# VH-VL binders against q9nrl2r1430to1533: the designs that were tried, part 29

Target 1, 104 residues: q9nrl2r1430to1533
Amino acid sequence: GGVHELSAFEQLVVELVRHDDSWPFLKLVSKIQVPDYYDIIKKPIALNIIREKVNKCEYKLASEFIDDIELMFSNCFEYNPRNTSEAKAGTRLQAFFHIQAQKL

## First folded at step 19 (VH-VL)

Design dd10
Fold by OpenDDE, fold request of step 20:
Structure dd10 (fold): chain C 104 residues (1-104), chain A 124 residues (1-124), chain B 107 residues (1-107)
Amino acid sequence: as target 1 above (104 residues)
Amino acid sequence: EVQLVQSGAEVKKPGESLKISCKGSGYTFEDHWIGWVRQMPGKGLEWMGMIYPGDSDTWYSPSFQGQVTISADKSISTAYLQWSSLKASDTAMYFCARQTFDYKTGYYEYFDYWGQGTLVTVSS
Amino acid sequence: EIVMTQSPATLSVSPGERATLSCRASQSVSSYLAWFQQKPGQAPRLLIYDASTRATGIPARFSGSGSGTEFTLTISSLQPEDFAVYYCQQYDDWPYTFGQGTKVDIK
């Protein structure tokens, strides 16, 4: 049940973090380096935040966990044009996530 | 419990190189910024810079840009501060500190845990 | 960079008295303001964050107030262990910056 799901979330986050295409998602975008980011993205999220939420048992359902991961990708694609390295990395990582999420 | 443990006191001469360390435990090291703060004898606190161990993104205060190198090895939960050539004016206490964040909003926040400090003495 | 200015430089108070420390920012830092206590030979200890939230384990006699450019740390009834140097620090913009500190010593 919930305990097994929590373990699955932990494992999946580790796999996402270790993925070669995780670099745009490891932490929040800096408002100093990207001044307009938070004018566009209103629900910022990153893998470190998601991992902390997992550790805090904030996800009661797999759908909640998946929603946050999808939000993370959505933010990336909203801000970054398709031809950017960030968007390309996001596309690959999201594909990986979708495969792994089938196990949840 | 969260802890930051720094390497021991150093006594060096001008021109020598030095690398001091800060090891974190009790939390996911790679997910929090680690900052370095200088405190010269009898003086106040100065931010030097900070590093995100997860990707080694590093910020320096303007006064310290090019003067020191901040690095991290997430595999052993350790951050480093190093000099290629020490000066007498580098004599100071150096603290590392962990930045927390709000997991509900995602915003990075205050520095909540500090190392015990490393005293560096540089004299000819 | 944002300049943080603390006043007074030294505050002499008697045990049991109220201590009021001021911190001013050269520009608004919203509520991204922390207060630290430091005793000789020790690392800074977080007292207050987000201008007015007391850190875990900090006695109720410590309180923070203010927003924007004016901040205050209050010690309602000074205890012997409270004699130390206090620093404010903004974390609204990089580089993060400290005030120069206020030394609270015994009158």
Scores: ipSAE 0.893, ipTM 0.949, lowest interface PAE 0.5, mean pLDDT 95
Fold by OpenDDE, fold request of step 20:
Structure dd10 (fold): chain C 104 residues (1-104), chain A 124 residues (1-124), chain B 107 residues (1-107)
Amino acid sequence: as target 1 above (104 residues)
Amino acid sequence: EVQLVQSGAEVKKPGESLKISCKGSGYTFEDHWIGWVRQMPGKGLEWMGMIYPGDSDTWYSPSFQGQVTISADKSISTAYLQWSSLKASDTAMYFCARQTFDYKTGYYEYFDYWGQGTLVTVSS
Amino acid sequence: EIVMTQSPATLSVSPGERATLSCRASQSVSSYLAWFQQKPGQAPRLLIYDASTRATGIPARFSGSGSGTEFTLTISSLQPEDFAVYYCQQYDDWPYTFGQGTKVDIK
């Protein structure tokens, strides 16, 4: 809490969350709604999880942060066929991320 | 420090509308589900529903579907529970609660923080 | 919905003695089971989550065990502040559901 300047990781997460194509990634997939999800995806992750890790100072290197973001997209493409709205949103958001990540 | 602070006690008549609130602080409000629990006088706890403030995804228990409306305003870190027309049977204590998640394993878990409760009394 | 059934409804125990509370689920909830303590006029307090993990700040005398459909909360040595109502709650399936509660009072 309190007033402070956002770190580069914090700022990037905020930008990802605010993006129009962030909707598949804001929170973890519900096992109640998608019963087979966690049979397929073994390392689930979402933007809220990544933000929490940032807040907890879990990322010591930019590469670790980037790896988690890429994992998030990888999970999406593994579970969702290419022609789904989720996969299409993921493709666009990932492209945005790659541009922003160059600023890290 | 994580806190959930609920609005004050309400005394209403049947047929009146009501909206009570739950304000979160000490954490990123939009990243955690907020649930509502009813406890009628001298009775047990009942899950009513929950909302994810980040996208307003909302789940209701079947018994409460269509009976109440759960909403949230993430800009002020506040969740709401409202009735369009109160009944005497709505007299109860209402709690809000935050769901946690394991950021290391990536799973949603239990409800770890609770509001102090809002007493709603509905009588003629 | 998954029905949670607690037993006994009331448990009378002397201070310093062991209290054993039971919670049964109508179908398997795996280990997605929490225990709460509630005192009059207060919000529920989380004691145990994931069936057997003690929440932060909870005394070691509280322990949870079980999986699937049968669960147990144990208070190894009941303290004066432990007299209260205890609820189990499953979060394996929606809607989440509580047991009807067990009241632990003084013998």
Scores: ipSAE 0.892, ipTM 0.947, lowest interface PAE 0.5, mean pLDDT 95
Fold by OpenDDE, look of step 19:
Structure dd10 (fold): chain C 104 residues (1-104), chain A 124 residues (1-124), chain B 107 residues (1-107)
Amino acid sequence: as target 1 above (104 residues)
Amino acid sequence: EVQLVQSGAEVKKPGESLKISCKGSGYTFEDHWIGWVRQMPGKGLEWMGMIYPGDSDTWYSPSFQGQVTISADKSISTAYLQWSSLKASDTAMYFCARQTFDYKTGYYEYFDYWGQGTLVTVSS
Amino acid sequence: EIVMTQSPATLSVSPGERATLSCRASQSVSSYLAWFQQKPGQAPRLLIYDASTRATGIPARFSGSGSGTEFTLTISSLQPEDFAVYYCQQYDDWPYTFGQGTKVDIK
């Protein structure tokens, strides 16, 4: 990180990471721990990856950034049943994201 | 520039405790796994374990499980390797290393940056 | 754990000659295979990752090939600075494991 002011994307990622319900999304799912994950999820993504893309200025449009965040949640809901802690956390974090994204 | 800087050489006696450190810079420390590798004198490389500083998720190699403790303080971008009671057989060079990931494909990959190593000597 | 076996243990090569190092995995590691170079008193240096991709700054004379269980590191024309120990390492399964190393020394 630099000493420069955080961009809107950077700030939002920081807020997502700091959220109590971010734990399923902080890093990529391990194929070692979840052997079938990548058989189901074809476009894996996590907050650390999204942050890296932000740092590398990969997002030229807010829609691109939002798409990745939504993909992250979509993956969670695709793999995890609704009654799981992961899915529940995802639901809450996504709601938070949708509120924060209005600031973009 | 990504850098991993490890703490200095240690000379200890059997039974003593020890905690060595690895400080990362030039990247978002909490977003990359940090691994520890042992290299006994004149021997090869051995993975000991790794930690994800973002949530402190920690993996140990079976041969090192219960033998050492790996931890991290993301607030100061530092990972640690510690022993509660050193043995002479713990004499070795210890390296920390950062695991990279492909942000386009979403896979964790190879360990691309390494610390300079910390020499630990345990003798009576 | 996945056992990585390198051969030969020692490879004596003259400067300018081709060096071929082998690494075998006890089970498939796909292409999750890296090669490292280590010189005395130094940390390992990443040479190749994903079996065949050169790391940044690595000379073109280094190349990696293979997949599954058989891998090869080739140094097309050995330079004086290339005499070192070379390790392969799989990162397909935990625990990650290194080969025992191949020492490349001067013939």
Scores: ipSAE 0.883, ipTM 0.945, lowest interface PAE 0.5, mean pLDDT 95
Fold by ESMFold2, fold request of step 20:
Structure dd10 (fold): chain C 104 residues (1-104), chain A 124 residues (1-124), chain B 107 residues (1-107)
Amino acid sequence: as target 1 above (104 residues)
Amino acid sequence: EVQLVQSGAEVKKPGESLKISCKGSGYTFEDHWIGWVRQMPGKGLEWMGMIYPGDSDTWYSPSFQGQVTISADKSISTAYLQWSSLKASDTAMYFCARQTFDYKTGYYEYFDYWGQGTLVTVSS
Amino acid sequence: EIVMTQSPATLSVSPGERATLSCRASQSVSSYLAWFQQKPGQAPRLLIYDASTRATGIPARFSGSGSGTEFTLTISSLQPEDFAVYYCQQYDDWPYTFGQGTKVDIK
């Protein structure tokens, strides 16, 4: 992407971080608090890492940015059963993301 | 580009309060853990604790739990280390440091940027 | 807490010669080990992370090795600017802990 896409990625990340349901996704899951997480999830990602990649201009295409956001949700649903607060927050934030991403 | 700038040296008496600061620039402050390290005169380095400014998640080393308060104000990109009542044994150099993560793996790894240090002297 | 023990406490080495510093952990830290250099009046400087990876801008004469509980920092040809205190640090488990340091002096 171009300058317009980089600004749009930045704004979308800001909106995701501000959303009430962002709390499971702000930073990587702690291997100290959740020892088995990295045995199950092999491509960890979180909003702080995605924002760093936007800031460093590491996304060349909008699809690469979208793929990382979707990976973040996919990891949440893979690790967390549907009845957990984490999975429910992920479902709501993903729905919000899909609405906002249509504008890209 | 990334910088951590600490507040200046302090000379205090036992029983006084103190709050020292660490201002980060050149990166998204709220997205990185900031830790505090003590170095007593002529001694080695010891981790005191760390904070994630994005959600204020705060971890203390056991020997510092209840002895200091670590906080952050992400609106001004600043982390703080605070004593409610200083002791002479708090005389030391205090460093802040930023934790990095490997973008490819997404793991938190090491502390890559360090502040210049704040000398705190506590004597009666 | 994971105790990191460094040896020797002081190492006296001539310029141009090899220095070998040891670091032992009280339990496995896998490869989550860093080495720092600290000169008088300065902040620590990251040399090595992930046990063996040199940080950006660190000269090739610095190398790290080991895993689990035993780790080594090697300086293959000491330069005058390398006389300092060296610390290992584990970042496998909280609290993160440093070794007590090895002072490298000119012989």
Scores: ipSAE 0.695, ipTM 0.897, lowest interface PAE 1.3, mean pLDDT 92
Fold by ESMFold2, fold request of step 20:
Structure dd10 (fold): chain C 104 residues (1-104), chain A 124 residues (1-124), chain B 107 residues (1-107)
Amino acid sequence: as target 1 above (104 residues)
Amino acid sequence: EVQLVQSGAEVKKPGESLKISCKGSGYTFEDHWIGWVRQMPGKGLEWMGMIYPGDSDTWYSPSFQGQVTISADKSISTAYLQWSSLKASDTAMYFCARQTFDYKTGYYEYFDYWGQGTLVTVSS
Amino acid sequence: EIVMTQSPATLSVSPGERATLSCRASQSVSSYLAWFQQKPGQAPRLLIYDASTRATGIPARFSGSGSGTEFTLTISSLQPEDFAVYYCQQYDDWPYTFGQGTKVDIK
């Protein structure tokens, strides 16, 4: 990935963080507050981790960046039943992501 | 390049209020927990609490709950520690520290960067 | 809260010799343990995290070991700059807690 793609990744993360439904995804889930989370979710990820990876140029391909974002949503839907506020927020933020990702 | 710069030393009297600051630079400030640690003269280190500036999620150690206020202003990359009414027993060195995370485990793990400390002296 | 107990309180060693510092947790903290060095008038410096992983820029003479409730920091050949107070800290459960410190003095 080139410098233009890295700037686009950064901007997309900024837009995701600013979205009203970003609250379940801003930071890693606490093992202290949610003890069973890491028994169920084996590949944890959150927007703060993704932003750090963008800042450190850890994504070599755009597909790697997109895969982490989609993993973030997949984890949410795997852990949280559909009727939860977390799952509903995930659905709305994922839809927003798909619109913004068309710009990549 | 990551730096935490704390406000200068304070000499105060009992009953006065105080707000000390910790300014972060060289990283995305809102994406890392900032914690506060007290060290009384000649004593060890004690965790006071921490805040996630991105959403203001704030955790206090039980002995400090209700004794101090931890806050952050992410627009200026600054965390704060505040007393409404200082006591002589608040005389101590206060450090801020940035907590980092392990990408593999998904846990916040340790404090990798520390501020230089703010000496607070409370005496009549 | 998890109590961290360090021993000895003071360790007198000669330069060039091995120092061994102990840290015991009141319950298992798995490997969520860090070691810090602090010199007078300075902030703590991270040495070891995850019980045994050296932080960036920390000399190889510092090594950590242990898991569960028993942990050890070893300084294999003490240098003059290593005379300081050393703290262990658990980050398994909130509140995170430090041990009381081990002061490493010149013998």
Scores: ipSAE 0.689, ipTM 0.900, lowest interface PAE 1.3, mean pLDDT 92

Design dd10
Fold by ESMFold2, fold request of step 20:
Structure dd10 (fold): chain C 104 residues (1-104), chain A 124 residues (1-124), chain B 107 residues (1-107)
Amino acid sequence: as target 1 above (104 residues)
Amino acid sequence: EVQLVQSGAEVKKPGESLKISCKGSGYTFEDHWIGWVRQMPGKGLEWMGMIYPGDSDTWYSPSFQGQVTISADKSISTAYLQWSSLKASDTAMYFCARQTFDYKTGYYEYFDYWGQGTLVTVSS
Amino acid sequence: EIVMTQSPATLSVSPGERATLSCRASQSVSSYLAWFQQKPGQAPRLLIYDASTRATGIPARFSGSGSGTEFTLTISSLQPEDFAVYYCQQYDDWPYTFGQGTKVDIK
């Protein structure tokens, strides 16, 4: 992508990080605090890693960026039952993401 | 490009307070863990604790829990190590270190970039 | 805490020769092991992570191997600038811990 795409990806990540429901997604889940997480989730990702990839221009297509964001939510829903605070936060943040992504 | 610059050497007396700093530049400061490592004179390295500046999630090694405070101010890209009352046994070199990602080959959380160290001397 | 034990304490090696440093963990750390080099008056320098992956910019003469409880750092064709103390560190469980170090002296 061009300069405008990089700015849009960066701005979207900033909006996601600032959202009240970003707390499960800011950084990778700790294997020490959640011992079985990496037995279940084989493609871990978080907002800090996505921002790093944006900063390093690793996303060549908008679909690649969107895929990483959706993977982040998919991991949340795979690991966490629907009634957990993590899954509820994921649902709300994903809805916010879908609205903001339409502006890309 | 990535740099961690620590505050200068300190000479203090027992009982005094102290706050030393580690300023990060060349990266998104709030997105990386910052850890603190102690090296006592003639001794090896010890992890003291680490903080994620983005949410202030803070971990202490048991030996340092209650002995120091680790904090960060992401608005100025700075992490801190603080003592409320220094002891002579706090005489040591203190390093900060940043977490690095290898997102091209895998997702490994390791500390690659290090500050230059801050020498703290506590003597009566 | 996981205790990391390094051997030997001091290793005397001639330039151009191979240096082999050992690190043993008190329990399995899987592959969550790093090696650091520290020269006098300097910060530690990351050499190896994930037991065997060379950090960016580290010369090919440094290699790591092992898993579980036993790990090895090998320096092939030792150079004069490799005179330093080497530390292994586990990052499998908190607190992360270092070994006591191996000093590599040039004979």
Scores: ipSAE 0.739, ipTM 0.905, lowest interface PAE 1.1, mean pLDDT 92

